VH-VL binders against Thymidylate kinase (dtmk-1). Designs and how they scored, part 34

Target 1, 218 residues: Thymidylate kinase (dtmk-1), of Caenorhabditis elegans (q22018)
Amino acid sequence: MATDQKRGLLIVFEGLDRSGKSTQAKRLVESINKKSTESGDASSSPSAVLQAFPDRSSSIGKLIDQYLRKEIDMDEHALHLLFSADRFSKNQMIRDNIAKGIDVICDRYCYSGVAYSLAKGLPEQWVRSSDVGLPKPDAVLFFDVSPEVAAQRGGFGEERLETATIQQKVAAVMPTLRDDAYWKTVNADGDLDSVEKNVFRIYENLDREKPFESLEKI
Short names: E, the ipSAE of ESMFold2; O, the ipSAE of OpenDDE; V2, 0.75 times the mean of E and O plus 0.25 times the DockQ between their complexes.

## First folded at step 14 (VH-VL; framework fv_benmelstobart)

Design x5 (from w6 with light chain S52D; at its last look DockQ between E and O 0.88; V2 from the best seeds 0.84)
Fold by OpenDDE, look of step 14:
Structure x5 (fold): chain C 218 residues (1-218), chain A 120 residues (1-120), chain B 107 residues (1-107)
Amino acid sequence: as target 1 above (218 residues)
Amino acid sequence: QITLKESGPTLVKPTQTLTLTCTVSGFSLSSYGVNWIRQPPGKALEWLGVIYSGGSTNYNAAFMSRLTITKDNSKNQVVLTMNNMDPVDTATYYCARKGYYGWGDYFDYWGQGTLVTVSS
Amino acid sequence: DIQMTQSPSSLSASVGDRVTITCKASQDIYDYVAWYQQKPGKAPKLLIYDADNLETGVPDRFSGSGYGTDFTFTISSLQPEDIATYFCQQHNSYPWTFGQGTKLEIK
């Protein structure tokens, strides 16, 4: 029976700060799980788990969190590697859930890590190499938000990387990481419900029969 | 300015191989997929295949056995190769860029197209 | 393959008229429909994607609607420069497929 079960999906939400990706990732997970509960058949309806990166509750994530909160300073190379380590720490969890038919929804992934490091001027080849071997997403939902809309959203500037300069640089780098075979750009200027519907449609169209792969390159 | 331009032979003999090149400008092939679409004279459009920014390809099953799409990002060129051409393959061939937003492939920029006639 | 059945195959209207073209999909494709304008001897031009999103630079007299299987393309006030063949296209699933086209002429 396990052999006939469709695998779970790995869906990654990427985008600039305040793009609404976190909210939408959570909503997607809730929607998937709600539907699963209503169907009464866990075998026929997928469930989902949410994984944010960094995992600020983990030992590695706590160090990252301290940096982000400006409590400690850190070499940029070390920081990059910690982000990678944080993702790899969840490697088995992701693969196990996928194998069980459970969808894994990630709030940020390796693309954010690479984009921020590149924006900071770290060597490109080095930066792009550290996350090789991670699970390859079935879809990257890139939340494209206009600066005007993002600026209206509260909470910007609280963390170290929430500066206009950094965000602009990251915005310029992120498109260079895109593989439009599985990247889906979501217009994030819309209202929450409209965006949610769009995200859900994309989710429903994903192919669960496609082989699950690892990232060979970033 | 975003441009695509098809180039190659306009006359092909039956059973021969067609090779078309799409040269792009104004955007990077590392960021956008390029599709090939053809249109027989006076008929509807037919999607042939795509090569995405990451280099992966997908083909219309009707042509998969005789169609290959490759690219050189550094040259800004996408190449279509179609084997065993037949008079029924006479059409205007277009390369077109994949749209940026949303799901699936729609085509936001097109080349002017090149008429390929298959005749003995 | 998803079939896109477009109607009508040809249409003649007067300047200023409201023009409507329909496309029916063989299965539910949500709102993943694009519309193109093709003038004689020219490449198709994208007008609408995602059923109702107007492409940048396209006049607002063009619009689209629909969800599921039935889709509509509308020109609110036909202009002389709108003489062309119009095509719908589904971008829901491979292979991408087009409608058979609607040739629009002005009386």
Scores: ipSAE 0.835, ipTM 0.920, lowest interface PAE 0.6, mean pLDDT 94
Fold by ESMFold2, look of step 14:
Structure x5 (fold): chain C 218 residues (1-218), chain A 120 residues (1-120), chain B 107 residues (1-107)
Amino acid sequence: as target 1 above (218 residues)
Amino acid sequence: QITLKESGPTLVKPTQTLTLTCTVSGFSLSSYGVNWIRQPPGKALEWLGVIYSGGSTNYNAAFMSRLTITKDNSKNQVVLTMNNMDPVDTATYYCARKGYYGWGDYFDYWGQGTLVTVSS
Amino acid sequence: DIQMTQSPSSLSASVGDRVTITCKASQDIYDYVAWYQQKPGKAPKLLIYDADNLETGVPDRFSGSGYGTDFTFTISSLQPEDIATYFCQQHNSYPWTFGQGTKLEIK
């Protein structure tokens, strides 16, 4: 089906806790929507939306939230599948927004899910298989931050997966998931305003003409 | 210590196929893309193509019909194959690692280069 | 393809001089310019990426600036070891393209 409207972009923000990635994802969505409003776009729809994973407001996400806040325990295999199910529960929403020309900015995605489960020692083949078929990002912005800079930011290990031990293991696993054809590493040691400018330049330069694809492997 | 080293024939005849191997050390091909660039005598550097860490490739359209880049991560090798060589293809050939940060391909580590002469 | 027009083609300067080399892109490339140093018989060495980001281990007498189409590379105080050919390269769009180079010599 031919269309004259350019598709939206799927852009994924990944990085360790305290990398500034969540703040930057929010700032990017705000910047895109501000630029659209200034252009006089008559559409009532936003030009970009933010999707955090897990979506803590959904039924699946509420269970994940309880686990993360240490209110319940669960088997690590069950947890992995809940994270994957949470992402797939948004599969059609993502595809619909992309088709409408709306950018989808994800704060975490399957790369977080795979990295954390591998860091916990779950079987690699099993861990990598559950997210196959999700929409493929147009870019993964990976926020690389030094441990010193990360440590001086807020949120000091209040949730279950925020310990230094888990973060170290995730940092060791994450390079095995990198594909520098579409992963863009962001130097997150700078101040948030300078990082924001770099993120927006990457965003502006992404190609909307290439086909929108599904992940075949992770 | 990060190194890249080109190896292969230094003299080929017109119409022959050139095969060059880039052997890397100090980094993983599963983490970094590797580009091929050449410099004809007295002329600017000319980008040929890239193989990214995930295995996808992109080629300069001017060479795409003659050019294949492959790799073997376990051997730390990236291989350039260029068919139907012509005397105008005489150049120093480099492999180079894609930079870690930001957008696009800039080249943070280069091999020493190998001069390939195409003549009868 | 994006053309990178580099100027001058050659340059002679004295030790201690400030040296400036320019590069002009045929279209807007934001700040996606890299600068390389190449000594005779040796591979290029990356000095700068993203127009003004100095690569690790590169002396701070080297700097770059620019945005859009016009870019400059500066050596604040020329040293004898800086004799080389210098190239700009755009990393905005395929195919990645290079300037023709500037041969720098010391008087």
Scores: ipSAE 0.822, ipTM 0.912, lowest interface PAE 0.5, mean pLDDT 90
ESMFold2 (binder alone), look of step 14: mean pLDDT 94; pTM 0.947

Design x6 (from w6 with heavy chain G102N, light chain Y94F; at its last look DockQ between E and O 0.90; V2 from the best seeds 0.84)
Fold by OpenDDE, look of step 14:
Structure x6 (fold): chain C 218 residues (1-218), chain A 120 residues (1-120), chain B 107 residues (1-107)
Amino acid sequence: as target 1 above (218 residues)
Amino acid sequence: QITLKESGPTLVKPTQTLTLTCTVSGFSLSSYGVNWIRQPPGKALEWLGVIYSGGSTNYNAAFMSRLTITKDNSKNQVVLTMNNMDPVDTATYYCARKGYYNWGDYFDYWGQGTLVTVSS
Amino acid sequence: DIQMTQSPSSLSASVGDRVTITCKASQDIYDYVAWYQQKPGKAPKLLIYDASNLETGVPDRFSGSGYGTDFTFTISSLQPEDIATYFCQQHNSFPWTFGQGTKLEIK
């Protein structure tokens, strides 16, 4: 039975803070699950789960959260490794769901981790090595938002990494991590509904028969 | 300024191998995929293959057995190799950059093209 | 392979005329269609991608529309410099395929 079932998809949302990626990731999951429910056949219609990184509900994620909330300080190397550990803690979950034909939608992934660490000046080879072996996304939906639009969106500045300086540096680094074989750049300046439709079209076009792979490099 | 330029032989004998080089400027091959497209005289465009920024390739099945695309990011060069050339392969060959947005490959910047004639 | 059937193969129009070219895909390809302009002896130039998105620097007299299988390219007011062959291309699925082209001449 498992041999005839199409695998799930790993879809990663990446982008700067306030790019709208979190909202769209949730909407995608909801849309997928809604369709699955309406079809009445779970075997014929995929379902999806949402995974945010960091997982702030986990033990590791809680430490990260404390850092982000400026409650504790942490060595940047340690922080980088905690982010990696957080992702790896979900490694089996991701693989299991994919094997069951369940789509895994990630709000941020290893690319954010690498981009932020590089932006902070950590060694490149070291930074890019820690996430090797993670599941390779079928698609990275990179939300490209203009600074003008992002600035209009509320909530910026509450967390440690939500500074203009850091965001600018990350913005400069993130494109260098791009593999346009599976990166899909989404113009995130549009309205929510238009962006949602675009995301869904990309989702529907993804190939479920392609071998599921692990990241060999970042 | 973004530029692509094809270079290589303009005359190839039947059964010989064509090697074309695409030299790019104004962008990094580590960030953008490059496609090869050809156009026989007076005919439509035909997509041959692509090499993406990460180094992965995809080929038109019609040419897969004869076509290889490689690149050197440090040299800003993409190389197309096509074996067993035939007069039917006479065409203008283009390299073109993959578009930036959304799904699939559309081509936002093109080289000027190079006419390759296959003749004895 | 996805076939892109372009119509007409050729057309002649006057300066200032509205020109319309169509492409029909052999299957549903959402809005993943690009349009190119190729002037004689030159490489194709991207005008439109994703059926309706105008490429940067392209005059707004050019436009595109369509979704699914039927797509339309329009020049609202034909200019002398618009003499060229126009091609549609689907960027939905491998292999990427082009229409046969429309040769546009000015009367």
Scores: ipSAE 0.825, ipTM 0.914, lowest interface PAE 0.6, mean pLDDT 94
Fold by ESMFold2, look of step 14:
Structure x6 (fold): chain C 218 residues (1-218), chain A 120 residues (1-120), chain B 107 residues (1-107)
Amino acid sequence: as target 1 above (218 residues)
Amino acid sequence: QITLKESGPTLVKPTQTLTLTCTVSGFSLSSYGVNWIRQPPGKALEWLGVIYSGGSTNYNAAFMSRLTITKDNSKNQVVLTMNNMDPVDTATYYCARKGYYNWGDYFDYWGQGTLVTVSS
Amino acid sequence: DIQMTQSPSSLSASVGDRVTITCKASQDIYDYVAWYQQKPGKAPKLLIYDASNLETGVPDRFSGSGYGTDFTFTISSLQPEDIATYFCQQHNSFPWTFGQGTKLEIK
């Protein structure tokens, strides 16, 4: 338990495919750990860790990966539940790191899962309910990128969920998930260094004194 | 297209409760928070509080004992309730939409305001 | 509470002049300052957020700069329709606080 230590922060990076969010998530983790080392961190543990969803290396994540690579098909309800299960498989790891004062930077979270399933036409109440009980982010950094900029980046259109049709539908759904008490919209059309500076300023300003909570709705 | 409009009584007696309604159009209360701000005659603006798109609130500590902000997303309405009004509370009351980008609350669209006079 | 102090309290200028208004925060607020224009009898209108980001639809004769505690708002070429009171507001931490305003008159 962190009796003398301020808790870690749960920070979620969301956005359309190829918004630059994954690069920014990595840069934030690297920046936190670099500054911690330079400031004389007394612990051998990192000050921040990166958690991508899905975790393509886990048993659940490998099945999701096969779907995304078009190697298998599955029922869309089953897929939704697999994405949710993947997130819950990390529930305790997230909570343990936060309690130890370690920041957890998530590359995607339940908002991606809900948005993609709603975009595919699955029932809203059912879709929103499966992730209730996950840790509540201290912030969701939503990377708002123009379709032009997103389309110019590498890897676009190779995986099942990267088509223009699906991305358009996800973009229409994502605003309905927003809670601007803790969602921070980042203009991602700028260069990577400018966006990184903005992200770090948001990070520095987050309040570690607020209670760490669970999501009661999405 | 985006509008906010304050409505309610313009004259309130000391000790009475003020209730103001902010009716919004052109955006969803499920996506944007709404703040209440007031301006006493000839004086600086004072922030009162906010209700965020998810329904959570935050209040200025100076007013929080007598201030409540609620909303009804389906009616596009945000309601300010302020108990125990005093002549010092005479001001123009505004509702304003929280800005979209980055950090904190700045106010990208404002209502026209409603002057509330508190006198016996 | 973060105090926002504007200078000057009032200002007279001619059409075409460059106008500068300053705002000082009582503590470091990064660049989290907004600037508003309030015409007589009207609600404030957002011009700038994050010290220098011009709100959509605002003419480019308006600009802002600053970081930390010292912030500047500039009208590059004053127009007749710019008669108003101008306010800064910090959006770094609760409670959100405003400067006392600068009344701009055209002479």
Scores: ipSAE 0.816, ipTM 0.909, lowest interface PAE 0.6, mean pLDDT 91
ESMFold2 (binder alone), look of step 14: mean pLDDT 93; pTM 0.945

Design x7 (from w6 with heavy chain S30D; at its last look DockQ between E and O 0.91; V2 from the best seeds 0.84)
Fold by ESMFold2, look of step 14:
Structure x7 (fold): chain C 218 residues (1-218), chain A 120 residues (1-120), chain B 107 residues (1-107)
Amino acid sequence: as target 1 above (218 residues)
Amino acid sequence: QITLKESGPTLVKPTQTLTLTCTVSGFSLDSYGVNWIRQPPGKALEWLGVIYSGGSTNYNAAFMSRLTITKDNSKNQVVLTMNNMDPVDTATYYCARKGYYGWGDYFDYWGQGTLVTVSS
Amino acid sequence: DIQMTQSPSSLSASVGDRVTITCKASQDIYDYVAWYQQKPGKAPKLLIYDASNLETGVPDRFSGSGYGTDFTFTISSLQPEDIATYFCQQHNSYPWTFGQGTKLEIK
């Protein structure tokens, strides 16, 4: 064909609980798909899908869900590996969508997995190694929210990893994972509509011409 | 307290290689990229290049053949190397930290700068 | 490369005046413009990023606006310490480029 559809983008949303990241990930997917529809019936319109991690509906994800709901206990190393396995179970789906020109917006990714395991005191080199080989994001949107704004949002404290102590440890670890070549910090203290506009501007400006890569380190 | 400070030779002869060191404090090179920018006397600022927190670099194409930026995170140092200096390269050289929020590189903290004169 | 064209090149105003400086980008850069103040013999100081976001510790008499290609920087009430050269800078795409500057003098 004389022209071909540009590849999709892998965009990862990271941030602490109550940062608004999940809402913003959903809004971005909706905005992409709405604008794709508005571009008409052209055969080359991109679309987007949302992928949350963990995927609580899969066999691996159901075990993780039981742990998070305090229904089972497990060794922290085993848990870390289950989170990593959950992400790898979507490896091919992500790569296939990118190749088809479909954007993949992930709600959490390996950075959450690494940050929580480091916050629990697991060995750093071991923790960072298990997700090497996953698709490399075109961008990581890190939602930075003040503790006071985060406290005003609901859902806190229901699950095992939602305590203030764990969240504080994760916040201390997360900067060590940052690579500001492709991590973009989003000020999440603003109202949801303002944050959404900023997120969409970042999305529109991402480079689809760059080769799609795999993570070599985390 | 966030600081950046440029150090190195202030006089360089044509064709020689310039090496400048940016020493940073109050933030980690693991978390923030550092850019090099220069200002020829009486002229606009010119962006030279950047090294990001993960170690990747990007250079202004106008200087790319002569320019290398490296760093040592444990020493809090970013090093600019510029080959084949010419009198037109006479400028004040700054290192500056990449801003935290949003898109692209804007520069939230700057070193005081060092004037480099290229003359025989 | 994105050209940033700044106007005026120099400006003379009285203490208390409202001062306006403009930058025009050669292509759409959304709101990805920063503004800097540079006093003689000193490094630039970031005042504004993303066209309108005031950097921490910058006086609120400084403001910015714009979207697309046309951007405005304003000092609402000029103070003696505001004597400086002011630069815009686009942070949309490589290479990061600067306006030529506006030299601000007090009458």
Scores: ipSAE 0.829, ipTM 0.915, lowest interface PAE 0.6, mean pLDDT 90
Fold by OpenDDE, look of step 14:
Structure x7 (fold): chain C 218 residues (1-218), chain A 120 residues (1-120), chain B 107 residues (1-107)
Amino acid sequence: as target 1 above (218 residues)
Amino acid sequence: QITLKESGPTLVKPTQTLTLTCTVSGFSLDSYGVNWIRQPPGKALEWLGVIYSGGSTNYNAAFMSRLTITKDNSKNQVVLTMNNMDPVDTATYYCARKGYYGWGDYFDYWGQGTLVTVSS
Amino acid sequence: DIQMTQSPSSLSASVGDRVTITCKASQDIYDYVAWYQQKPGKAPKLLIYDASNLETGVPDRFSGSGYGTDFTFTISSLQPEDIATYFCQQHNSYPWTFGQGTKLEIK
């Protein structure tokens, strides 16, 4: 990476199921890449990659996927560690892309992992420790959706963790993980285009000259 | 009910250090950043600095050399320390909570403010 | 620093009047503008954030608009209790900066 080249950004989308975060993460990546292509100069316009967690195509992610699909049972501690391992498996990829000036957009990250495990009653210190050392996001876009709006969105209940009880518990825990220095709460009740515009404005305001850091705590 | 309350000396001598405490209620400092803002009599508002929920701080460059903001989450207190006070620093000092939604810091809840006079 | 130029510095209007205050930013700040009401001897009160979002509990006679550099704050029907100084504030980038204020009086 050239000395004068700006680094890429790590942007994490977090929120409850059906908050619209996945759709918006994809749209952000598409928008960034579209602009990059149109500019004709890759050095002046960043590109982006999308990384979902868990990566259900990986060996670790496949095990997680089996659990989520209710095909297998798993100890909650083991599950937590698998999620952490899944994220760490992408550690180098994230850092390499950032170093190359490529933005990494994550659909879920360590905060979901911690929130779900805490919601399930796992020990707090243990849960919060496993992801320490991961890349620190430049921004966490937390999609805050009202229960009424979320309920209107289809597909809820298909996976193991898509229950009202779990979602309520996670909703209560997630705010306790917030660092409002880099957490940006997005009102996710709006229409797709409005939310997309808001997300993009946040993206454009992020500072690429800020040092890239690792998570010291969760 | 969300409340912020400033406390500290109302009279400071020139060159002395001002220490103000903001005590909050109705919310956790683990979840919300707290800003300090001042207003000279009859003048506009001036942002001084912030301490975020995670403990990181940011200061107005105009005051960075003499301003420090700390907090104790367990006590629900945020402390502002400003060195080398001058009569020009006479103002009502406010602590204010960072707004919840969106980008940047706007201030959704304010303390009543405390007038600090710098005089010999 | 981003300068917020507020206009007018003062105005007088009658009860029931439509009141408009403007704020101009020195650079493009999208819709990241907040508006505050400050009554005499009191702390500022948030009315609007993100240029047009009405804070919870604020009467709907208050509104805001704008995008980019030009922003407008409006009281659709001025009430006696609206006597105050109003401030705009940009929340786009550090340091956060305020307009110089508009003192609103009732005739």
Scores: ipSAE 0.796, ipTM 0.909, lowest interface PAE 0.6, mean pLDDT 94
ESMFold2 (binder alone), look of step 14: mean pLDDT 94; pTM 0.949

## First folded at step 15 (VH-VL; framework fv_benmelstobart)

Design y1 (from w6 with light chain Q89L; at its last look DockQ between E and O 0.94; V2 from the best seeds 0.86)
Fold by ESMFold2, look of step 15:
Structure y1 (fold): chain C 218 residues (1-218), chain A 120 residues (1-120), chain B 107 residues (1-107)
Amino acid sequence: as target 1 above (218 residues)
Amino acid sequence: QITLKESGPTLVKPTQTLTLTCTVSGFSLSSYGVNWIRQPPGKALEWLGVIYSGGSTNYNAAFMSRLTITKDNSKNQVVLTMNNMDPVDTATYYCARKGYYGWGDYFDYWGQGTLVTVSS
Amino acid sequence: DIQMTQSPSSLSASVGDRVTITCKASQDIYDYVAWYQQKPGKAPKLLIYDASNLETGVPDRFSGSGYGTDFTFTISSLQPEDIATYFCLQHNSYPWTFGQGTKLEIK
């Protein structure tokens, strides 16, 4: 294939639980792949893939899943590093897809990992350093949702990190991670279809000509 | 209360360097980018450049060779430096906060502006 | 650079009138247009972003619409305090560019 084909985009979806981010990430992947087919590119490979973090199906992710389901306990420093390791286990997959022109849509990324660990009171410099070197997103879509809308969506408090206390602390920390050069805040209070259209418009406008980079800081 | 205020010299001579400071309050420079915009007398506004919350910058190509924007988050200050001033650069200079939502830079809060005259 | 061509350059209207101002972009900018009000000697005030989203605290008599290249700003019922210059900004692509403005006066 030609080495001068346009690269894929790395797009990260972040936000508090029940912000609608997971639904919108899935919709974006579906929309990209549907429009690729409609444009006459009859490829057997997708134009976009979804990557959720943690990947609960991997060996690292199964340990994380056991912790989140309250089946095991572990030291909070060890847990932080397992989340980071889970992301790095996908490092090459992400870079390979981007090089092939395949968009990678991440449902959560290092910003979740850092925000939760800071909310637990772990040392800031240590927490922010472990994910340095991951691929840098072309955009972080941050889903900003009101507490009233979030509360209507269910699933509250089922897993270890879903308590109201931790969510409030994460909400206070998340703004400190923002870099509005590439973070795009999405008003997630609107209906799902209108949010989806806004998300797709942001996606279409992203610049594939910029070099693909690695994170130097979080 | 969100405020931005430009300060610096009001008169510079041709070829001199202009330095303007934008002092902000009511929001954090670690969360919001700040743009510089100018308005020559009787003319449309011109975007000069931006420094984003993470510290990266982008400049209008028309000014890029002589423009630098820096900041100090702890001092709540954004600094515009513009070399080799010319009488055509006479304008009111504004700093403005990048809007929170959506795509691109629109400006939700502006400083009052400071008139800079470039004259012998 | 994306050019924003604004029309009309000036207008006079009576209190209570419907006022319409347009901006045309030199290329497709989706809905990434903001509208500003600037009173003499004052900094601009943001009214609308993304073509139609009212900024918080902006009265409902202000509205915007458009997609692609043609954008409209409307004051549904002109008030005395609306005397100002109004202008658009495209926020789609660097460099961000402004329309030349429309000076609005009340008869």
Scores: ipSAE 0.819, ipTM 0.910, lowest interface PAE 0.6, mean pLDDT 90
Fold by OpenDDE, look of step 15:
Structure y1 (fold): chain C 218 residues (1-218), chain A 120 residues (1-120), chain B 107 residues (1-107)
Amino acid sequence: as target 1 above (218 residues)
Amino acid sequence: QITLKESGPTLVKPTQTLTLTCTVSGFSLSSYGVNWIRQPPGKALEWLGVIYSGGSTNYNAAFMSRLTITKDNSKNQVVLTMNNMDPVDTATYYCARKGYYGWGDYFDYWGQGTLVTVSS
Amino acid sequence: DIQMTQSPSSLSASVGDRVTITCKASQDIYDYVAWYQQKPGKAPKLLIYDASNLETGVPDRFSGSGYGTDFTFTISSLQPEDIATYFCLQHNSYPWTFGQGTKLEIK
């Protein structure tokens, strides 16, 4: 009797630097796991794992990190491919967790990679092709933050891609990647608790019965 | 300025197919979904279906067997096709843009609507 | 389908009055309710989304509240230009569904 076990969800947080997406992604994971623990029935309540991209603890992610910290230079094409490779390195993990009914929450995904590369002027067809075949998100939570709010958040400018020019270009590109069937725009100018509540409501409304798919295009 | 405009026949015979075109400006269909909503005279609004920016569609189950929505991003056009029209389908038909924020489809910009009368 | 029961069906009030319209959902829909204004012969205009968010350009005399199943739309001080039919919309689940509408007149 194929235990009608509901699959896990793939939820992706996207947005510009300092949009608060990382904090909210972590909070979502914590909330999901807390609820699971409280229900006493670990088998009936979903659990979640957090995956950040790039994974700066991995061999590939370490190279990316060195670039971002301005420790090394790298060809932009190579960098793009490293980001893709970093995501693909987690492909099986994501799929396995989803199959087990575990939610996978991603801090950034392929859309950031594509957006940054396009912002840098890399060929569009090439850039959009590298991540084809990755798991398709059930939802993309796009954190829309105003420039004014983002600027008030500390730490801007420490990394290579944290420049006003790059951020502006990325901001212009992101809407072109949007599929509003599963992209959900979150106003990130609000307070942390309000945003968290909004994120959780979206999470609760997601359909676990839909087939899990791979990205055919970006 | 964001605009939507419905165009097509205003009179349809019973059993015939209705084809309406929504032409949009001020935004890209590659970035926003477009919904179709109708309103019979003096009655409430009824959601028919949507085509999202990525090209996927969703229909009201009540119309799924008769309704098709397509689009051409390059022409900024969304097309509604509804088969086997009946006098009960007489209504003002609207195309409307999907709202930008949050969950689900609310409609932030509307066309002016076009009255379609189904009569022999 | 989620049913949105709107009340009242019609309302007459004086300029300057506080006007309240309600919608009740057949199930919990969080705060996923929008409110529209429709003037005669015109398309609906979005006033509020997510129960309480005022759409850009909409006067602040319009407001909304509610969570779960009960939602309220309010005009704090009715103006002559507010004569219209108002509709609620649930945008929680397919199919999206509207209330029956409230026809607002000025006395």
Scores: ipSAE 0.842, ipTM 0.924, lowest interface PAE 0.5, mean pLDDT 94
ESMFold2 (binder alone), look of step 15: mean pLDDT 92; pTM 0.927

